# Ledger of designs, part 11: VH-VL binders against NAD kinase (nadK)

Target 1, 268 residues: NAD kinase (nadK), of Syntrophomonas wolfei subsp. wolfei (q0aze0)
Amino acid sequence: MKIILVNNRFKENTEKKAQEIAGQLSALNVEVIIDNGLDEPYAGTVDFIMVLGGDGTMLRAARRYGQRAIPVLGVNMGTVGFLSNIEINELAEYLPLILREEYSLEARMMLEVAVFQQQSLLTRVFCLNELLLRSNSPRMLSFALEISGQKLEPYRGDGLIVSTTTGSTAYSLSAGGPIADPQLDAFIVTPVASHIINKRPLVVSPEREISLHLLEEREAIIGIDGQIKMDFGAENRVLIKRAPHPLLMVNLKAKPFFTSIDRSLQRQ
Key: E = the ipSAE of ESMFold2; O = the ipSAE of OpenDDE; V2 = 0.75 times the mean of E and O plus 0.25 times the DockQ between their complexes.

## First folded at step 2 (VH-VL; framework fv_bermekimab)

Design C2 (from Bb2 with heavy chain V50F; at its last look DockQ between E and O 0.08; V2 from the best seeds 0.00; counts 0 for: pae E 17.2 > 2, placed apart)
Fold by OpenDDE, look of step 2:
Structure C2 (fold): chain C 268 residues (1-268), chain A 123 residues (1-123), chain B 107 residues (1-107)
Amino acid sequence: as target 1 above (268 residues)
Amino acid sequence: QVQLVESGGGVVQPGRSLRLSCTASGFTFSSYGMHWVRQAPGKGLEWVAFISYDGSNKYYAESVKGRFTISRDNSKNILFLQMDSLRLEDTAVYYCARSPKYYWGSGRYFDYWGQGTLVTFSS
Amino acid sequence: DIQMTQSPSSVSASVGDRVTITCRASQGISSWLAWYQQKPGKAPKLLIYAASSLQSGVPSRFSGSGSGSDFTLTISSLQPEDFATYYCQQANSFPYTFGGGTKVEHK
């Protein structure tokens, strides 16, 4: 068996724990690769991905490996979040199940985000939570939203979020989006401080495509999962689709979403 | 192909003025922030000035503040550096450089550079 | 202003050697650091951005690490074309500042 341990090199506690776990797994004749984000994603075949940390680490892991259809386990290390399945102190207990591949998988839809300049593709990324378009100044943006070629009325506001159902409990929630069952596949389109006060979020079929572009010569920002940031201007277009592969999240123990969300929201 | 070509350098007397130009091609010039960076002979790199894509924001190094003016003509794809009250310590190769749009952080790095133009002084 | 201290100022190395260059910021700059390569008579070339992200087209033998105030550029196996001067640059805040440079020379 070959396992990737994903941690955050900026968090020493996760680095140390990754080393410890790597040692333990090696002693069990498991090949281990540690990914702290310093190097390119491991290109070889692996059987399992273990994410040590919080939601942010999981989001990075999803972007790096989500397209490869590898089981991904979130191991929480004392943070508040929605994407971890077990606690770090429970890992020893569940390790035999992992090694025997005795676990269930939950498929989570991801986004495919493509950014263009005119007709040229600049970048493509897969992400688990959301794409954010926002103003790079205190002034509102004017931008066009198209859904499967249907042009909506121009949006005016600070920005727009296109989120997965997984991402519904992330920034979309803070912007007034609905909480979505993660077992659903859907886009959630949530306006950020719209000029139209009662502009409502849209729940959109995953079969549709979403396109955004600016209607003015101003600079904006594209954000991916709150971690990737890039400039976005009038010459750019962004196309959002359902990713061809979902993230396969490992479910070792039951975590009832609707009961846990109450606890999580109370902590935030 | 992205190209930046500096011009306007030469020999000048202290206290005089000089205007550098940087002609851009191979990309949508009006969509990118631009920088001037200089390098004294045999020395390291020194950031000089920044101008945003539309010219609305400008920043200067303290060493040139009040003397140098960065500007641009997006209709002609040209970046300018007006240098007034020139001093001997301004001797350098002056590079224009593009700020990439799709990296971590906006306008923070320099992904393409010109060949540079030399500014020197006569006694 | 943020001062960048780069070390060493020069290093003698042979082809195949592992070369390490360090850069220290006078204050925390998170991961807002870039590395550039400059060859004689040429403009600098961007190698690494955001402390550890490899610029497109740059060989994988180049890598960057660090955060906060201490950063490292590593060339895992020096190639003939890698003999040059390297500069770090903080991108945290204006004014942007460079390290003093490190010249990688033939041993």
Scores: ipSAE 0.000, ipTM 0.476, lowest interface PAE 14.3, mean pLDDT 91
Fold by ESMFold2, look of step 2:
Structure C2 (fold): chain C 268 residues (1-268), chain A 123 residues (1-123), chain B 107 residues (1-107)
Amino acid sequence: as target 1 above (268 residues)
Amino acid sequence: QVQLVESGGGVVQPGRSLRLSCTASGFTFSSYGMHWVRQAPGKGLEWVAFISYDGSNKYYAESVKGRFTISRDNSKNILFLQMDSLRLEDTAVYYCARSPKYYWGSGRYFDYWGQGTLVTFSS
Amino acid sequence: DIQMTQSPSSVSASVGDRVTITCRASQGISSWLAWYQQKPGKAPKLLIYAASSLQSGVPSRFSGSGSGSDFTLTISSLQPEDFATYYCQQANSFPYTFGGGTKVEHK
């Protein structure tokens, strides 16, 4: 079997732990690929992905591997969030189950984001939490939102967030969006500092297509999972759909989402 | 490691056709938009054509529109440039180029280039 | 089409020199500008994207600045491997266009 260990090379403890885990797996005839973020994502076939770190490391793993239908396990290294399943000190207990593939999977919807310049596709990216459109100057944006061909009244304000239910506890929450059960599939569309009072957050079917473009020349940015930024101008459009595959999150230990909301948000 | 390898260049007569290929490896080819860029001997760079990741969008420089056709075969990881009605001013090294996928500036810049393939004419 | 005017067309310089190259767009292109290095007989190599962002693996002696229509590439201390031709490229809209190039050569 072949496993990817994803870590953050700027966190020395995750590098050391990745080496230790790789040794344990090698003793069991498991081939291990360490992904510390420096190289292109490993393109070959793998059976399992183990993410050593917090939500930020999981977001990177999801963008790199989430469309490949590979089980992904979040292993907490000290900072608890919403995306880890077990603690690093529990790994030895659960490792036999991992190797025997005795675990359940929870599907987490991802966004497929296509950015165009004029009529040409510039890039396609996937994200687990959200796409943010925001102003990159003191001036507000005027922009159009279209949902499955239905053109809504223009937006005016600092921007807009299109998030998954998983992303409902990230930037969307700070902008006034609802906390959503991550087992639901939906888009959550949350205005950012809207100057149009009747623009409320929308919860939208995952089968819809969402399109955004500016209605006048302004400096704007598209942000992906708070980790990737792209300039966005009047010649650009973005199209957002449900990604072809969900992130397949490994569930070895029950995580009580609802009773842990306050604790998890305080550690953010 | 990302590799782009062009082939199909050579010496041709004006008015003839030529098909260039670019074989891609080391990345998920079907997730990237691709470009052709050319450089006449001793001259600067000229963008030639673009094709989107799935082949649904194609754009051409005015100098080649109607004569060149960009295409791709995502199952074989190959980018093509069909060049018809070749003219002397098409003399150049032709590069295939990839746009970045994940990071700032995605889709607008050429982060990896092939070695190029030369198209020339017997005068 | 957006015309990219690059200057100077050539620079005679020595190892250790600070080299600056400018690029002007015929209309505003925000920060949609890249810089490439090309050595004789080789393909171009991306140095700077989005006007000022350093591509992975490029030495920190390279830097880019500017927005709108005026852009600058700076090599803070020229190294022997930096003798090459440099091109700017606008990525605001198709057709993408390049500057005419700046050849940096031994003095």
Scores: ipSAE 0.000, ipTM 0.431, lowest interface PAE 17.2, mean pLDDT 86
ESMFold2 (binder alone), look of step 2: mean pLDDT 91; pTM 0.937

Design C3 (from Bb2 with heavy chain R108Y Y109A Y112I; at its last look DockQ between E and O 0.03; V2 from the best seeds 0.00; counts 0 for: pae E 18.0 > 2, placed apart)
Fold by ESMFold2, look of step 2:
Structure C3 (fold): chain C 268 residues (1-268), chain A 123 residues (1-123), chain B 107 residues (1-107)
Amino acid sequence: as target 1 above (268 residues)
Amino acid sequence: QVQLVESGGGVVQPGRSLRLSCTASGFTFSSYGMHWVRQAPGKGLEWVAVISYDGSNKYYAESVKGRFTISRDNSKNILFLQMDSLRLEDTAVYYCARSPKYYWGSGYAFDIWGQGTLVTFSS
Amino acid sequence: DIQMTQSPSSVSASVGDRVTITCRASQGISSWLAWYQQKPGKAPKLLIYAASSLQSGVPSRFSGSGSGSDFTLTISSLQPEDFATYYCQQANSFPYTFGGGTKVEHK
């Protein structure tokens, strides 16, 4: 069995705890790779991924490994979030179930984001929460949104968010988007400070392709999961599709989304 | 214009060494994982090796492990393949190939290829 | 190692024909499969990644399908520039491996 332990190098107690857990797993003949965020993602075959930390660490793990159809377990290290399943002090209790594969999986849709310069692909990235297009200056953006070849009336405003249902409780929420059941597959398209009358958030089939480009020269950025930033200008276009594979989240402990939602949001 | 150009191929004798180079242009070389793939004359494609964007991780096909070494010089935008203990079965066109950014060795494909450089043997 | 079995080894076809090429993995590879086109004397060109995602700049007459261990490349209406050899490739685990190729040639 080979697993990846994902942690955040900037949080000292997660690094030390990852070393302790790796030692315990090695004693059980489990091969362990530690990913603290500094190195390239591990390229070899892996059976399981354990994320030590909060939602931010899970987002990085999802971007790096989510397309490999590998079970991913979120382990909370003290800050309550939406993406952890068990607490760190419960890990010893659940470890036998993990090793025996006695758990269920919950699929979470991811986005595939492709950024172009004119006709050339610059980068392709996956994300769990959202893509943000926003102005990188005091000036508003004027931009075009197409959904499966249907060109909507132009947008004007500070930007646009295209999120998954998992991302509905992140930036999309603060911009006025709905809270969505993370078990649904959908895009949620949320304008940011739109000046165009009747631009409401849209809930869009996951089978659609979403395209964005600027209609005039402006400094803009594309943000991915609030963690990756890319310059975006009039020469660029972004295409967004459902990623080929969902993130497979391990479910060991019941964590009903709806009965816990107010508690989780109040901690934000 | 994004391109990869291999060089250093030639005619060698079995048991000797050769070093291949791949020069990258038109993209930020240090942001991409890089691969070598070879093709024997009249045969199919065979993956050879990969190196991460910063050179910290390397993997090799079993047929070349212990004999070939992949490396890179990000300051010069050059990928290398050091081939030691060459055998007749190493006769091939050698391609360097780029993984998409964020996709090197992560289960995805090679989006840019060089033209290849031929390695052959004298009788 | 994961072995990729590609069928058929060759196809005789005419312009306008629908061409289907299959690729079978010896183990499950999820959707970690790519398709390449190679013309004589040239490097391979990526057509499809992640089993079904069309690479930018590739004509929409090319499509890929499948998951797990069985995969298909389809050319919906063969064009003169499509006569070439096609390879599948798994990227599920090292060593990455290719199918044996399918030569699509003039009938």
Scores: ipSAE 0.000, ipTM 0.399, lowest interface PAE 18.0, mean pLDDT 85
Fold by OpenDDE, look of step 2:
Structure C3 (fold): chain C 268 residues (1-268), chain A 123 residues (1-123), chain B 107 residues (1-107)
Amino acid sequence: as target 1 above (268 residues)
Amino acid sequence: QVQLVESGGGVVQPGRSLRLSCTASGFTFSSYGMHWVRQAPGKGLEWVAVISYDGSNKYYAESVKGRFTISRDNSKNILFLQMDSLRLEDTAVYYCARSPKYYWGSGYAFDIWGQGTLVTFSS
Amino acid sequence: DIQMTQSPSSVSASVGDRVTITCRASQGISSWLAWYQQKPGKAPKLLIYAASSLQSGVPSRFSGSGSGSDFTLTISSLQPEDFATYYCQQANSFPYTFGGGTKVEHK
């Protein structure tokens, strides 16, 4: 078996723990690769991905490896979140199940985000939570939203979030979006401080495509999972669709989403 | 063959700025994290900064934080170190170094170094 | 920050001698320890990574041991080309830090 341990050397003190786990796995004849974000994602074949940390680390792992059909386990290291399945102190208990591949998988829809300069593709990325378009100034943006070729009335506001159901408990929630069942595949389109105070979030079929562009000569920002930022101007367009592959999240332990959501939200 | 070549060093006045470059060849530059390490004359090695493969993450030694900026141009296979507000204690040979990918068998270390470029100060 | 204490600062030895250099970390760094060799006017050369793994192309007379906070570099039989300065480096966490160095000189 070959396992990738994903951590973050810059933001989380998880390197030591990663090595400890790596040593334990090595002693069990498991090949281990550590990914702390410094290098390009490992391109070789692996059997399992273990994410050490909180939701942020999981989001990075999803962007780096989600397009590959590899089971991904979130191991929480003291951070409240929605994307970890077990706690670090439980790892020893569940390690035999991992090695025997005795676990269930939950498919989570990801976004495919493509940013264009006119007709040229600038970048393409897969992400687990959301795409954010927001103003780079205190002034509101004017932008166009199209869903499967249907042009909506122009938006005016601070921005717009296009989120997965997984991302519904992230920034979308803070912006007034609905909490979505993570077992449901859908886009959640949540306005950010719209000039229309009662502008409602949209729940959109994953079969549709969403496009955004500015209606003015101003600079904005595209944000991805709150971790990637890029400039977005009048010459740019963003196209969002369902990623061709879901993230395969490992379920070793039952984690009731709805019974624990209130507790989790109160802690944030 | 894998190679790193530093340039941009020279004599500078305190408070001034200098920009170092490191050109990589013989490997996929955009796949690796890159570092700067410096060595004052007759002294030991001091780690300065790191930048991730895609430039999205950076970290600095406390001694240079707020003054130095590490960056890279993957399209040209070049690593940069912008040094502002230079001090006499910044006198050193500056090396660029590659860190190998992190998996058992490669480890955390600097496996490839440049020849270094010297930064000194005028009176 | 993690401080690396390297000893001795210098050692006089002859060809064929066994040379031992130690490095102590101010806190546990597991096995995230590398050893380098540096000759005058040259860049450092990686000898050992992960405390005990020999870098490709490095002679087998070099070996590393230790874990946690105490580490050792050993040259089993010193060769003429081994007279140089040696450094340890922790790679456990940023900022990375080096030992003070050990100069291996002719007796």
Scores: ipSAE 0.036, ipTM 0.571, lowest interface PAE 4.5, mean pLDDT 90
ESMFold2 (binder alone), look of step 2: mean pLDDT 92; pTM 0.944

## First folded at step 4 (VH-VL; framework fv_bermekimab)

Design S10 (from Bb2 with heavy chain V50I)
Fold by ESMFold2-Fast, scan of step 4:
Structure S10 (fold): chain C 268 residues (1-268), chain A 123 residues (1-123), chain B 107 residues (1-107)
Amino acid sequence: as target 1 above (268 residues)
Amino acid sequence: QVQLVESGGGVVQPGRSLRLSCTASGFTFSSYGMHWVRQAPGKGLEWVAIISYDGSNKYYAESVKGRFTISRDNSKNILFLQMDSLRLEDTAVYYCARSPKYYWGSGRYFDYWGQGTLVTFSS
Amino acid sequence: DIQMTQSPSSVSASVGDRVTITCRASQGISSWLAWYQQKPGKAPKLLIYAASSLQSGVPSRFSGSGSGSDFTLTISSLQPEDFATYYCQQANSFPYTFGGGTKVEHK
């Protein structure tokens, strides 16, 4: 068996635990590939992905490996999050089940984001939470939003978020979007500081194709999962669709989404 | 053949700024984490900074934190070190270095080094 | 920061000699230690990583051992090209730190 162990080299407390876990797995004759965020994604075949860390580390794992139909387990390292299934102190108990493939899988939709310059594809990325279009200056943006060929009235404001249901508790929530059941497949389109009072978040079919472009030359940024940033100008357009494959998240124990989010919101 | 070539070193005044460059060839630069390591004349090695393959993650030695900025341009295969508020203690040969990928300690070791570029001060 | 204490600071040796260099970490670093060779006016070269793993292309006369806090680099039979300064480096935690170096000189 070959496992990718995903951690964050730049967070020292998680790195020490990752070293320990890698040693334990190697002692069980499991081949361990380390993805600590320093290098590009591992291109070889693997059987399982174990993510040690918080939601940020899971988001990186999902962007890198989520389209490969490989089971991904989130192991929490002591911070509150929504994407982990077990705690680090429980790993030894569950490891035999992992090695025997005695677990269930939960599918989480992902976004496919394609950024163009004129008619040329600049980049294609996948993400678990959201795409953010935002102003990179004090000036508000003027931009066009098109949903499956339907041209909406132009937007004026600081930006727009296109989120998965998994991402409903991330930046979309902060911008006034709804909390969505992650088992529901949908896009959530949330305006950021819209000039027009009645611009509301939209919940649309995941089969919709969403496009965005600027109507005026402005300094703007496209953000992916809060981790990747790209310059975005009037010569650019972005196309957002449902990704071909969902992220396959490992369930070793029940973790009720709604009670978790309820407790998280009460702490704020 | 893997090659790393540093440039931008020279003679500076204390408190000024200098930008070092490291041009990479012979490997897929955008796939690897990169480091800066320095060595004062006649002294030992001192690790300076690390940057991930895509530039999203960085870490600095305490002696340079807040003054130095590591960055990269993957389209041109160039690693940068922007050095602000330079001090006499920054006098050193600066090496860029590559981390090996994956299996055996990604980001921990330096498998290829450039020839180094000297940063020194006039009085 | 983890301090790396390297000893001796210099050693005089002849071709064919066995040379040992030691490195002590101020705290446990598991096996996250590397050894580098540096010749005058040249960049360092990686010899050993993960305390005991030989880097590709490095002669088998070089070996590393140790774990935790105490580490040793051994050159089993010194060759003319081995006269150089050697450095250990801990890779356990940021910031990475190097030993002070050991210069291997002609007797």
Scores: ipSAE 0.535, ipTM 0.769, lowest interface PAE 1.9, mean pLDDT 90

Design S14 (from Bb2 with heavy chain S56D)
Fold by ESMFold2-Fast, scan of step 4:
Structure S14 (fold): chain C 268 residues (1-268), chain A 123 residues (1-123), chain B 107 residues (1-107)
Amino acid sequence: as target 1 above (268 residues)
Amino acid sequence: QVQLVESGGGVVQPGRSLRLSCTASGFTFSSYGMHWVRQAPGKGLEWVAVISYDGDNKYYAESVKGRFTISRDNSKNILFLQMDSLRLEDTAVYYCARSPKYYWGSGRYFDYWGQGTLVTFSS
Amino acid sequence: DIQMTQSPSSVSASVGDRVTITCRASQGISSWLAWYQQKPGKAPKLLIYAASSLQSGVPSRFSGSGSGSDFTLTISSLQPEDFATYYCQQANSFPYTFGGGTKVEHK
């Protein structure tokens, strides 16, 4: 068995623990590839991906490996989050189940984001939570939203979020979007501080294509999962559609989504 | 062969800015984390900063944090170090260095170094 | 920050001598230690990583040992090309830190 162990090299606490776990796995004759965020994603074939850290580390793992149809397990290392399945102090207990492949998989949709300059493709990225279009200055944006060829009335405001259902509890929630069952496949389109009073969040079929472009010259950015930022100007266009493969999340123990989110919201 | 070539060093005045470059060849630059390490004349080595393969993650030594910015252009195979608010203590030969990937030593050691570029101050 | 104390600061040696350099970390760093060789006017060269693993292309007369906080680099039979300054580096955590260096010079 070959496992990618994903952590964040730039968080010293997680790096130390990742090296200890890698040693334990190697002692069990598991081949371990370390992906600590410093080097490009491992290009070889693997059987399993173990993510050590919080939701941020899981989001990076999903962008790097989510399209490969490989089981991905989130192991929480003391950061509050929703994308991990077990805690680090439980890993020894569950490791035999992992090695015997005794677990279920939960599929989570991902976004495919393609950014163009004029007619040339600049980049293609995948994400688990959302794409954010926002102003990079105090000035509001004027932008066009098109859904499967249908042009909506122009938007004016600070920006727009296009989210997966997994991302419904992330930035989209903060911007007034609905909480969605992550077992559903849908886009959630949430305006950010819109000047148009009747602009509501939209829940859209995952079979549709969404496009965005600026209607006037303005400094803006595209944000991916709150981690990647790209400049976005009037010469740019972005296309968003459902990614070819969902992220396959390992489920070793029940994690009740609705009671978890309800508890989280009552703590604020 | 793997090659790293630094440039941009020179004589500066305290408080000024300087930008160093490191041009990489002979390997897939966009696949590796990169580091800056400096050495004051006649003194030992001091690690300065690291940047991930995609430029999204960075870490700085405390002595340079807030003054230096590490960045990279993967389309041109160039690593940069933007040095602002330069102090006399920043006088050194600056080396760019590559760390190997994917084994337990990933990101920990420097398997290839450039030839260095000197940053010094006029009196 | 983890402080690396290297000793001696210099050693005078002749070709054929055994040379031992020591490095002490201010806290435990497991085996996350490397040794580098630097010749005057040149960039450092990686000799040993993970305390005892010989880098590809490095002569077998170089060896490293130690774990925790105390480490040694040994050159079993010094050759003319080995006159240089040697540095240890802890790789346990950011920021990485180097020892002060040991200059191996002619008697």
Scores: ipSAE 0.446, ipTM 0.737, lowest interface PAE 2.6, mean pLDDT 89

Design S16 (from Bb2 with heavy chain N57Y)
Fold by ESMFold2-Fast, scan of step 4:
Structure S16 (fold): chain C 268 residues (1-268), chain A 123 residues (1-123), chain B 107 residues (1-107)
Amino acid sequence: as target 1 above (268 residues)
Amino acid sequence: QVQLVESGGGVVQPGRSLRLSCTASGFTFSSYGMHWVRQAPGKGLEWVAVISYDGSYKYYAESVKGRFTISRDNSKNILFLQMDSLRLEDTAVYYCARSPKYYWGSGRYFDYWGQGTLVTFSS
Amino acid sequence: DIQMTQSPSSVSASVGDRVTITCRASQGISSWLAWYQQKPGKAPKLLIYAASSLQSGVPSRFSGSGSGSDFTLTISSLQPEDFATYYCQQANSFPYTFGGGTKVEHK
């Protein structure tokens, strides 16, 4: 068995625990691959991915490995997050179940994001939460949104978020988007500070294709899961689709989404 | 053969800017994290900055944070260090260095170094 | 930051001597320690990583030991090409830090 252990080595508590866990797994004759984000993603065959850290570390793991149909377990190192299933102090108890493959999997949709310059593909990335188009200056953007070839009236505002249902509790929530059951597959399209008062968040089929481009030359950026930043100008366009494969999240214990989000909203 | 060749060093005035380059050959540059390490004349080694394989993650030593910017051009196999607001204490030989992809300890050690480029100041 | 204290600052030795250099971390760094050799006018060369693993091409007379906060580099039988300055480096926590160096020079 070969496991990728994903961590943020620049956070001291996660690094120490990653070393301890790697040692425990090696003692059980498990080959451990360490991924801290500095090098290219591991290209070999892997049986399981264990993510040590918070939601940010899980988002990185999903972007790097989510399209490979490999089970991914989130292990929380601190406060309760939305993307972790167990706490670090529970790992020793659950490790035998992991090694015997005694767990269920929950599929979470991902976005495929393709950015073009004129007719040329510049990059293609996958993400678990969202794409954010935003102004990189105090000036509002003017931009076009098309959904499956249907051209909406122009948007004017600070930007737009195209989110998965998993991402509904991230940036989309802050911009006034709905909270969505992450087991549903849907795009959530949430305007950011729109000048047009009646521009509402849209919930659309994941079979839809969404495209964005600027109508005026402005300084703008595309943000992916809050971790990747790309310049975006009037000669660029972005195309968003459902990714070919969902992220396969490991479920070792019940994590009731609705009671968790309800508590989170009361605590902020 | 892995080779790293630094250039761009020289004599500079305090407060000015200088850009160092490191040209890589003999390996897949775009797959590796890269570092800058410096050494003041007659002194020890000081780690300066790191950049991930794709340029999305960057980290700096506190002494240079806000003044230095690490970047890379993977199409040309070149690593850069843009040094702004230079100070006398930045006097050093600057080395670019590769960290190996040890999957048990990725990014921790420096297996290949360039020959170094000297940055000095005139009065 | 983790401080690395290296001792001695210099050692006078003859060919065939056993040379021992120590390195102490201000906090625990597990086995995340490397040793480098630097000759005058040259870049450093990696000798040992993960406290005790020999880098490819490094002679077996070099060995490393230790874990936690105390580490040792040993040259079992000094050769003429070994006169150089040696540095330890902690790789546990960012930012990476180096020891002050130990110069191995002729008696």
Scores: ipSAE 0.467, ipTM 0.735, lowest interface PAE 2.4, mean pLDDT 89

